# Designs tried in a protein design chat: VH-VL binders against q9umr5. Part 307

Target 1, 268 residues: q9umr5
Amino acid sequence: SYKPVIVVHGLFDSSYSFRHLLEYINETHPGTVVTVLDLFDGRESLRPLWEQVQGFREAVVPIMAKAPQGVHLICYSQGGLVCRALLSVMDDHNVDSFISLSSPQMGQYGDTDYLKWLFPTSMRSNLYRICYSPWGQEFSICNYWHDPHHDDLYLNASSFLALINGERDHPNATVWRKNFLRVGHLVLIGGPDDGVITPWQSSFFGFYDANETVLEMEEQLVYLRDSFGLKTLLARGAIVRCPMAGISHTAWHSNRTLYETCIEPWLS
Below, E stands for the ipSAE of ESMFold2; O stands for the ipSAE of OpenDDE; V2 stands for 0.75 times the mean of E and O plus 0.25 times the DockQ between their complexes.

## First folded at step 12 (VH-VL)

Design pi69 (framework fv_nofazinlimab; at its last look DockQ between E and O 0.85; V2 from the best seeds 0.84)
Fold by ESMFold2-Fast, scan of step 12:
Structure pi69 (fold): chain C 268 residues (1-268), chain A 122 residues (1-122), chain B 112 residues (1-112)
Amino acid sequence: as target 1 above (268 residues)
Amino acid sequence: QVQLVQSGAEVKKPGSSVKVSCKASGGTFSDYAISWVRQAPGQGLEYLGYIIPIFGTANYNEKFKGRVTITADKSTSTAYMELSSLRSEDTAVYYCARGSYDSGSYEPFDYWGQGTMVTVSS
Amino acid sequence: DVVMTQSPLSLPVTLGQPASISCRSSQSLVYSDGNTYLYWFQQRPGQSPRRLIYKVSNRDSGVPDRFSGSGSGTDFTLKISRVEAEDVGVYYCMQGTKWPFTFGQGTKLEIK
């Protein structure tokens, strides 16, 4: 039988958004137990990411305990950061494939389609003022806001992403790295037409330098230092990169070609 | 320059709810945190929660979670604080306050509303 | 929660004399960015509070230079070098380092 699949949603999202994904899995891997976690839905997705990690941890423990052969994670958008932290804080996880579906793994710096519609075009350049404060860090968006023009503020004030990426020191860093490295496969998915994740290469651990030039994963200090195990995973052959053009942010979980190409091969 | 004007005093019965407004003028509304703090007669200050209107949601002190709701209407530059299941110990002056970036970084409580007395009796 | 303890709670002062208010936190207020999110507020009778000091020692625009803040870690002081009649009121410290943000009990400054 197939390993169970746990799905973690993104910002302003809920379990309802994964109807097509569940349909695809049922067609190609009939009998798979798929659990879409209905925690931190809608506006609750703005809760601090460490709070979300704690809640999702409590939900996944019994699922993993019932599956001694392992489980797969499919983590969409912001949910991919939740799953990154889950894999680091759980010393007993049995995750085989961690499928990161258009998640801002190195952070976000850009007006999302949602924020752009509601707010002035200059929002991107000003979010650092509130985000890099204790007030801002109580909101998930600020936990992974990564302004390349204020990288010093990001490194020092980020209560979440800078820590799980090993960009700032933490007492638990060595344990978090050890736990993360237990994962069987890290499957990274994203693309240039996403329209929300900025830069889109953040889904592949690429990110802007101070001039807004994108540097890919292998040029990042977190990779070169092997801060949480990316270099080790790549050397082990455990990182899969699956970019696809033509897919908007809300379509990653509902595109059949994307599913067949990037997700289906990793659901054993 | 910036002013916060709150709604008038209210007298409420135990078990009811109250909704206090805080209208901002003389500055940008959306990208500042707006905090709600209360002060019981003769007592100190207590933090209820705050909203950053641009995110459309608020952060609440766990002590009040489930009873307090903070919202913002960007079109009218008005923040609201609603407190339900009122008890006599909720009798207090409720303040809204806004931070600023005048020092170059975000600092809270630069501007305060005049306060709204909420009395819970009978 | 971080507990903020002020001393004294009642501070009678003669006009023109100095006044000092202590504020102690149950844990360090140094945030990961190296800043200390400690604030001082003044509340005159019948008025809303007014911020005097942000981040330990920075005086707000319009606040007289007779007010000064100092301290580090868990131990902070607000000083008024020469008390004036308009300084009567309650003074509060507040920490903004760890949610939920908390205030001290307040120190009531009165003229003798």
Scores: ipSAE 0.819, ipTM 0.919, lowest interface PAE 0.9, mean pLDDT 91
Fold by OpenDDE, look of step 13:
Structure pi69 (fold): chain C 268 residues (1-268), chain A 122 residues (1-122), chain B 112 residues (1-112)
Amino acid sequence: as target 1 above (268 residues)
Amino acid sequence: QVQLVQSGAEVKKPGSSVKVSCKASGGTFSDYAISWVRQAPGQGLEYLGYIIPIFGTANYNEKFKGRVTITADKSTSTAYMELSSLRSEDTAVYYCARGSYDSGSYEPFDYWGQGTMVTVSS
Amino acid sequence: DVVMTQSPLSLPVTLGQPASISCRSSQSLVYSDGNTYLYWFQQRPGQSPRRLIYKVSNRDSGVPDRFSGSGSGTDFTLKISRVEAEDVGVYYCMQGTKWPFTFGQGTKLEIK
């Protein structure tokens, strides 16, 4: 039998968005129990990410308990950050494959067509002002806003991303790293035509330097310092990178080719 | 100069709803948090919640969750506070206030509306 | 929730004399960025509140230098070096470090 699959949605999203993914899984892996978590839908996805982590944790714990052989996580967009945090705070998770589906794993600093209503060009440069404050950190978007021009503010004010990345020291850093390293495989999916995740390399833990030059995962301090286990995972062959062009952000969960190439192989 | 102008006084029956508006002028609107605070007669200040218009959703004090709805219309630079299931205890002056940025840091309550008296009585 | 406790609640003062208001928080107001988001507001009779101090000790523009804020952690103070007639009103402290943000009970300053 196939291991259960748990799906976590993204920003301004809901469980309904994954109807095609469910069809693909059912067709290729008959009998798989797939649970798309219907929490923090729509505007509620703007709630603080730690609040979401707690809510999703309560939902996944019973599922994991009934699956001693392990489970797979498919986490889309913002959901990928939620899932990474889940795996960091849970010392008893049994996740085999963690599939990060076009997630801003290294943060967001973008002005795209999809988000232009939310992040116009002028706002991209100035969003740090409100996001790196107690008022801003009550919104999920600010929890992973990563302004490369205001690194000090990010490191000190980010209440979520900087912590799960181990970029800011905290008493749980060692334990969270240990917990995250329990994952069997980290499958990173994304692509250049995403149009939302900015830079798109964030889905692969790449990100801007102070000059807005994109550096890859192996050039990041979090990797070099192995602050939450990326270097260790890579060394043991546990990281899979699956880039794909021609896929817009809202199509990652409904593309058959993407599923067969990047997702299906890890649903054993 | 930034100004916040609120709608006029309201008299409501218990169980009804009230919606107070707060129109901002003299500056940008979308990237500033609009806070709502109320003050019962002879009492102190109570934080209801706030909205950052560009995000399109508000953060609420748990005490008022389910009854308070804060919205913003960017096209008119107007924030709204709606309180439902009104009770006598909701009688108060309701204030909107806008934050500002000082040296790149956000600070709340730099500008205040004139307040809106809401009276709930049978 | 963070509880803000002001003292005294009533403060009668003679004109020209100094005044001091205390504000204590139930937990530290130091945020992760190292700032302390403690604010002081003045509300004159029949008027909207007005921000006097932000982040413990910074005076807003137009606020006379006879007003000063100090403190750290959980203990804060607003001082008026020489009380004037226009200072009559209620003063509130507020914490903006942990949601929900909360106000003190208020201190009513009156002239003797």
Scores: ipSAE 0.920, ipTM 0.967, lowest interface PAE 0.5, mean pLDDT 95
Fold by ESMFold2, look of step 13:
Structure pi69 (fold): chain C 268 residues (1-268), chain A 122 residues (1-122), chain B 112 residues (1-112)
Amino acid sequence: as target 1 above (268 residues)
Amino acid sequence: QVQLVQSGAEVKKPGSSVKVSCKASGGTFSDYAISWVRQAPGQGLEYLGYIIPIFGTANYNEKFKGRVTITADKSTSTAYMELSSLRSEDTAVYYCARGSYDSGSYEPFDYWGQGTMVTVSS
Amino acid sequence: DVVMTQSPLSLPVTLGQPASISCRSSQSLVYSDGNTYLYWFQQRPGQSPRRLIYKVSNRDSGVPDRFSGSGSGTDFTLKISRVEAEDVGVYYCMQGTKWPFTFGQGTKLEIK
């Protein structure tokens, strides 16, 4: 029988968005228990990410307890950051596959067509001024806003991303790295036609340098220092990179080819 | 110069709701925190919550959660605060306030509206 | 919630003499970025509040230099070196380090 699957949604999202993914899992892995967590839906997805991590942690504990053989996580967009934090803070998680569906793992720095109703004026160059303040850090998008031109502010003011990436010293860094390294596989999914995640390589732990040139995962300081375990995971063969072109941000969970290629093999 | 102009005084019955507006002029609107604070007669300041209009959602003081709704209309540079299930202890002057980026950093409460008196009486 | 405690709550002063207002927080106001988000406001009778001091000690433009702020951690002070008649009003401290952001109870400054 198949390990249970837990699904965590993204910004302005809800459990209904995953109906096609559920259909695919049912067809290929009948009998799999799939739980799409119905928390922090819609506008509540803008609540602080640590608050979301707390709520999702409470929801996953009983599911993991009923499945001592392990579970899988499928985490979409902002949800992939919630899930990575879960893997760090839970010393008792039993996650085998962590499947990150187009998640801004190294942060977000963009005005995109998808987000223009959210940001009707181009503001990415100025958003750091409020995001890197206590007022801004009360909103999830500021928790992973990563302005490559103000890296010192990011490193010191980020209440979430800089901590889970081990980019700022904190007393839990060693324990969080140990907990994260218990994951069986880290499956990274994303692509150049996403249109929302900026740069799209953030889904693969790539990000801009100060000149907005994308450095890939292995060029990132967090990888080179192995600050939260990426270098260790890659050396173990535990990182799977599954890029796919031609998929927009809202279509990752409703594309059959993507599912069959990038997700299905990891739902043991 | 930034100016915040609030809607006029209101007299309300217990159990009803009130919606106070705050129109910003003379500056940008969308990327600031627009805060709502109230002051009962002869008493101190209470922070209700704030909205950053580009995010389209508000952060609420938990004390008022469930009764307060804060919104913004970016096209008119206007923020709104709605308080429902009014009680006599909600009688207060309601202020909106906006921060600034003086010296490159965000600082709250640089500009204040004139206040809106809301009186709740039978 | 972070509790902000002001003392005194009522401050009668002689014109031309110094005044000092204390503000204590129930926990440190130092944020992860090294800043201390402690603010002082003045509310003159019948007026909206006005920010005087931001981040502990920075005087806003147009605020007379007889106003100064100091302190660190949990203990903060607003000083007026020589009180003038126009200084009558209520003074509030506020913390902006931990949501929900909170005000002190206010200190009513009066001329004897």
Scores: ipSAE 0.750, ipTM 0.896, lowest interface PAE 1.4, mean pLDDT 91
ESMFold2 (binder alone), look of step 13: mean pLDDT 91; pTM 0.931

Design pi7 (framework fv_nofazinlimab; at its last look DockQ between E and O 0.80; V2 from the best seeds 0.85)
Fold by OpenDDE, look of step 13:
Structure pi7 (fold): chain C 268 residues (1-268), chain A 122 residues (1-122), chain B 112 residues (1-112)
Amino acid sequence: as target 1 above (268 residues)
Amino acid sequence: QVQLVQSGAEVKKPGSSVKVSCKASGGPFSDYAISWVRQAPGQGLEYLGYIIPIFGTANYNEKFKGRVTITADKSTSTAYMELSSLRSEDTAVYYCARGSYDSYGYEPFDYWGQGTMVTVSS
Amino acid sequence: DVVMTQSPLSLPVTLGQPASISCRSSQSLVYSDGNTYLYWFQQRPGQSPRRLIYKVSNRDSGVPDRFSGSGSGTDFTLKISRVEAEDVGVYYCMQGTKWPFTFGQGTKLEIK
């Protein structure tokens, strides 16, 4: 039998968005028990990410307990960060494949059309003011806002991304790394035509330097220092990168070709 | 000059709802947090919640979750605080306040509204 | 929730004399960025509150230099070097480090 699949949605999203994905999984892997977690939907997805991590943890624990052979995680957009954190704090998870579906894994610093109502052009440069404060950090978006021009503020004020990345020292860094390394495979999916994740390379742990030049995963300090296990995972062949062009952000979970190429191979 | 102008005094029956407005002028609206604080007669200040208009949702004090709704209309630069299932204990002056940015980041409560008295009585 | 405790709650003062208000938090107010988000507000009779001090010791524009804030961690103090008639009102401390942000009970300053 196929391992159970757990799906975590993204910002301003809900379980309903994954109806096509469910269809694909059912068709190609009949009998798979797929659970799309219906938590923190819509505007509730703006709740602090640690709060979301706790909520999702409560939901996945019983599922994992009933699946001694392991489970797969498909985590979309903001959900990818939630899942990474989840795997970092859980010392007993049994996740085989962690599929990060167009997730801003290295943070967000963008003002795309999709987010213009949230991040107009003027806000891109100014959002650090509110986000890197106690008031801003109560919103999920600020938890992974990564302003390359204010690295000191990011490192000190980010209450989520900087911690799970191990970019700021904290007492749980070693344990979280150990826990995250329990994953069988880390499948990173994203693409240049996403239109929301900025830069789109963030889905592959790439990100801007101080000059807004995009650097790859292997050039990132988190990789070089192996702060949460990326270097180790890569060395053991556990990281899969699946870039795909021509897919908008809201279509990652409803594209058949993408599913067959980037998702299905890891659901066995 | 930044100004916050609140709606007028309200008298409400128990069980009803009240919606107080706070119109901001003299500066940007979307990226400034609007805080709501209330003060019962002769009592101290209590934080209800705040909204950052650009995010479209508010952060609430759990004490008031379920009864307080804070919204913002960017087109009119107006924030709203709605309190439902009113009780006599909700009788208070309700204040809106706006934060600002300095060279070190966000600071709350730079500007205050004049307050709105809400009286809940049978 | 973080509990903010002010003392005294009532503060009668003679004009021209100094005043001191204490504010204690139930836990450290130092945020991850190293800042301490402790604020002082003044509320004169019949008026809206007014921010006097932000982040422990920074005076807002227009606040007389006779007002000063100090402290660290969990213990904070607002001092008025020479109390004037216009200083009559209630003073509140507030923490903005941990949600929900909370106020002290208030200290009522009166002239003897």
Scores: ipSAE 0.910, ipTM 0.964, lowest interface PAE 0.6, mean pLDDT 95
Fold by ESMFold2, look of step 13:
Structure pi7 (fold): chain C 268 residues (1-268), chain A 122 residues (1-122), chain B 112 residues (1-112)
Amino acid sequence: as target 1 above (268 residues)
Amino acid sequence: QVQLVQSGAEVKKPGSSVKVSCKASGGPFSDYAISWVRQAPGQGLEYLGYIIPIFGTANYNEKFKGRVTITADKSTSTAYMELSSLRSEDTAVYYCARGSYDSYGYEPFDYWGQGTMVTVSS
Amino acid sequence: DVVMTQSPLSLPVTLGQPASISCRSSQSLVYSDGNTYLYWFQQRPGQSPRRLIYKVSNRDSGVPDRFSGSGSGTDFTLKISRVEAEDVGVYYCMQGTKWPFTFGQGTKLEIK
């Protein structure tokens, strides 16, 4: 039978957003136990990411315990960062496929239409000033804000992303890498028409250099130094990249073609 | 010159709620931490929480969570603090404060409101 | 929570003489970025607090040179080289390194 699937939602989101994904799984893989975790909904998704990791960890432990053969994670947007941290901090996880659904894995430097609607003037060039302070780091978006023009501030002030990427030295780095490498497959999903994740290549561990030129995963120092296991996973053949054009940020979990192409093959 | 002007003094009964306003003028509002601090008579300062209006949500001191609500209205540059289930121990002056940016980054508590006395009795 | 302990709690001084206020934290205030988020505030009688010193030793604009801050790690000091009548009030330290951010109990400075 099919391994259980655990779904983790993103920023300003809730479990209801995944109703179509649930339908697709039920139709193609009948009998699959799917759990959409209903934690940190709506504005609670702005809580510090380490707080969210702790809460989601408590929720996944019993699910993983009931499935000794393994589970799959489908983690959307901000949820993909929560899930990657879970894989690092859990000595006892049994995740086979980690499906990262348009997640800002190398960070966010986005000045999207959504942000401009809420903030009449552009904020991306100035947000580093509060994000890289103890006041800003109490909010999830600042935990993965990555200003390529102030990378020194990012590296030293980030309480979350710089740590789970192994971009700043810390005492848990070796253990976190070991834990993360226990995953069977890393499935990276995203695309150029997302409209929110900026650069969209962050979903594939790409990111801007100081000139806002995108360097792909294999050009990143974290890959080259294998700081948390990306080079090892790629060499093992465990990384699947599944880009798809024409999908906006809120539509990744409600597109059947995306599901059939990028998700279904990994729900063994 | 940045100014923070708070609503006037209030006298409240135990069990009721109070909502204090803090209107900012003379400078930007949305990407600053707007903090709420209280001071009971003859006592020190206590941090309740803060909001960064651009994110639309607040960070609360857990000892007040469930009783305090902090909000902001970007269109009027006004922050609000509401404290519910009032007790006599909540009698205090309530201050709002905003930080500033310098060449090193964000610094808290540069500008203070005049304070709002809230008295809980009867 | 990080506990901030001030000493003394009451500080009578002779006009024109120096004053020194100690602040100790229950844990290091050095943040991951290398900054120490330690602040000093002055509250004159009947007034709102005023920030004097940010990040241990940096005087705010308009704060007289007679005020200085120093310290590191867990031990910090505010000094007034020559107390003036306008300095009467309560002085607070505050840490901004670990949420919830916390204040010391205050030191009441009085002219004797």
Scores: ipSAE 0.817, ipTM 0.917, lowest interface PAE 1.0, mean pLDDT 91
Fold by ESMFold2-Fast, scan of step 12:
Structure pi7 (fold): chain C 268 residues (1-268), chain A 122 residues (1-122), chain B 112 residues (1-112)
Amino acid sequence: as target 1 above (268 residues)
Amino acid sequence: QVQLVQSGAEVKKPGSSVKVSCKASGGPFSDYAISWVRQAPGQGLEYLGYIIPIFGTANYNEKFKGRVTITADKSTSTAYMELSSLRSEDTAVYYCARGSYDSYGYEPFDYWGQGTMVTVSS
Amino acid sequence: DVVMTQSPLSLPVTLGQPASISCRSSQSLVYSDGNTYLYWFQQRPGQSPRRLIYKVSNRDSGVPDRFSGSGSGTDFTLKISRVEAEDVGVYYCMQGTKWPFTFGQGTKLEIK
């Protein structure tokens, strides 16, 4: 009776991280078919995001085909960007709730303590040099690296995020927008104590300006231009914002209160 | 001044594997792309793959995927290229190379190793 | 894959005369950032290649000004205004716009 749920993991992650989430879903919505996609695990999560989108697309097609009433997506961290692209490239998706768990929807600019092993010498100000090149764009983290001090380079060189956000023109933009707008609900989850996603407001489509002042979604050009449908979704009442303090990046999928408050209501 | 020093020549039997090292000195290592290319005797250059050490994983040319493994050890500023299931066609000089940054951009192949001759014979 | 085609493959030249090498790509090499990731390399006998030109026309430090690069889109040229004996070797173009990055076949420059 409940719509199936498809789960997409994040950077350096795997299906194993969602064992508690599955327990919560089984308790509140018994009988729900939950599929945690075990693709691009561990270091494979660094593959280019368009390659990951293709692989996840192939995995979700048969699941969506078997569920004519619709499906829900729960997409964690980097996985939220994969799901953003899936909703845009699939002409026939039947997603009801897209639940984005602390995903850097406007990009990442920070070398937080939890990402320090990727940035052992505090490289955030210099990473733009390699990331905004064809060499860097073959790695997922560079696909959504968004240096606010080199926004022109991000806009011109990002092969993924700038395109799916409509920040740079693309021949498929109109079709991508139409497809994305078929989503029933866009549920955005994140919080100030995440410690990885920088700025944390990126999970809510907020981001740094050139002075590293955070501007919220409604002040972003992508929202104002309605580039992929955020303004239309908000006007339709389809965007849900669920911020929660006190939750670290690795705990979003294993916190019962978070689940009951922000996820459970959207799993019809 | 940046210098790349590669390990010495190897003679291998078909079906074996070879691991070539490339030690960088005189400059930063971790945030630069380290590329591996090869050249068969009297032939042109072909790209095997590259690694950006801070990301801890490499990107491979599909032609060699499954046989080539590129790794890096940040503590010793050394990159490695291992090629398995060797064939006579793998006989070549193997080069490592590192790019440079010009103003705000990355430019590849500014510095080259001296090359390592790998001979596969039977 | 992007195919890089060089011509001529063999280039005999008289000392002091100009030389020109063409490189053609099967696809445009203009990246989304507006840059063209086209490179030229020189390999002297028994030596590692060295980069001469980056991004079509930018000459590397230490490369003599008799070398120049030009072109756009899919057609590129390396020119040597006055060939010297030390210029003997094989010249390669390379594209870095789309993975996998690919080299031309090489042009062997020889003194007549």
Scores: ipSAE 0.808, ipTM 0.911, lowest interface PAE 1.0, mean pLDDT 91
ESMFold2 (binder alone), look of step 13: mean pLDDT 92; pTM 0.935

Design pi70 (framework fv_nofazinlimab)
Fold by ESMFold2-Fast, scan of step 12:
Structure pi70 (fold): chain C 268 residues (1-268), chain A 121 residues (1-121), chain B 112 residues (1-112)
Amino acid sequence: as target 1 above (268 residues)
Amino acid sequence: QVQLVQSGAEVKKPGSSVKVSCKASGGTFSDYAISWVRQAPGQGLEYLGYIIPIFGTANYNEKFKGRVTITADKSTSTAYMELSSLRSEDTAVYYCARGSYDYGYEPFDYWGQGTMVTVSS
Amino acid sequence: DVVMTQSPLSLPVTLGQPASISCRSSQSLVYSDGNTYLYWFQQRPGQSPRRLIYKVSNRDSGVPDRFSGSGSGTDFTLKISRVEAEDVGVYYCMQGTKWPFTFGQGTKLEIK
């Protein structure tokens, strides 16, 4: 039968957001066991990402243990970074498809509608001031804040993204790379009309240079150095890129055409 | 020219809650973090938690998690610390303190005057 | 939690003499950015604490140059080169490298 599917939500999110996704999976792959993890919901999603990784790890271990044929991960927005770290820290994961649904894989440099609503002063140019400190690194958004104008601060202070991307050395880097490379397929989904993930190409491991020109994955040092296995996965034919225009950030998990085009084919 | 002004002293019964305010003047409210620290009579300093006003939540010391809530209101440039299920050992002076992360600044650059909270039956 | 241990806890000093306060952490306070988030605060009787030193050795604006901080890793010192009457109070070290942030027990400086 179909491999179980584990769903990890994003920033200010909960399991409720995935009700349409579950309906789609049930229609196309009836009998699939889908577990949407109800951890770090709502404002708890601002907890440090390493804390979230530990909590989600504890939840996924028994699911993976019961599925010797493997499991699939669908990880939305910030949840895609949680899943990146899960695949690196778990010596024994059996993930087939890792479906990254509009996740800022190279980081975020842009104001969200939510942050502007709370405090209408521009946060984009100023967030580096708090994020690149021990105080800021206790919040998830700061763990993947990647200011291209203060890249030295990002590289030195990021307690999460710079480490899992291999942009700064870590004693566990070799083991993390080995573990991540066990994934069957890395399915990257995103698009220009997302409106939250900035630059949207971050969902495909592209990112701004110091002039805010986007450089794609193959031009990134992390790819060229194969720091955590992207170049190896691409050479193996294991990376799938599925961009789609016309989809806003909160619609990725509830768009049928997106599901049929980008997700459904990878749920064996 | 930066000043943090806290609300006045409170006397509370065990089991009740207290909400202390900290109004900031001078500087832009969204450009800093606010920490809350307490000091029991004759004792040392203890870190309760802090808020970065642009985020929807604060970070709490595990010792107080479940009892402390820190919030901020941009429209009034005021941070709040609410402590529930009060016990006699919560009797202390509660301080707010600002941390500016601009180049050349660090946490705790300015402190409020303190608010005495007495918990007695 | 990182434990911060100060010594001595009581420091009687003759006016005009030097004073030295030690602060030891249970873990290295060097953050990934190479900075050490170690702070020193002064609390005069009846007043709010005041930050004297940030990141081990940087003196705040308005703090007299007789105050100096030094140290690395796990061992830190606050020195007052020539104690004045206004220096009476309790001195606290604090680490801001690892959450939860923690203070030392405090050192009470008194004139003999």
Scores: ipSAE 0.739, ipTM 0.879, lowest interface PAE 1.3, mean pLDDT 90

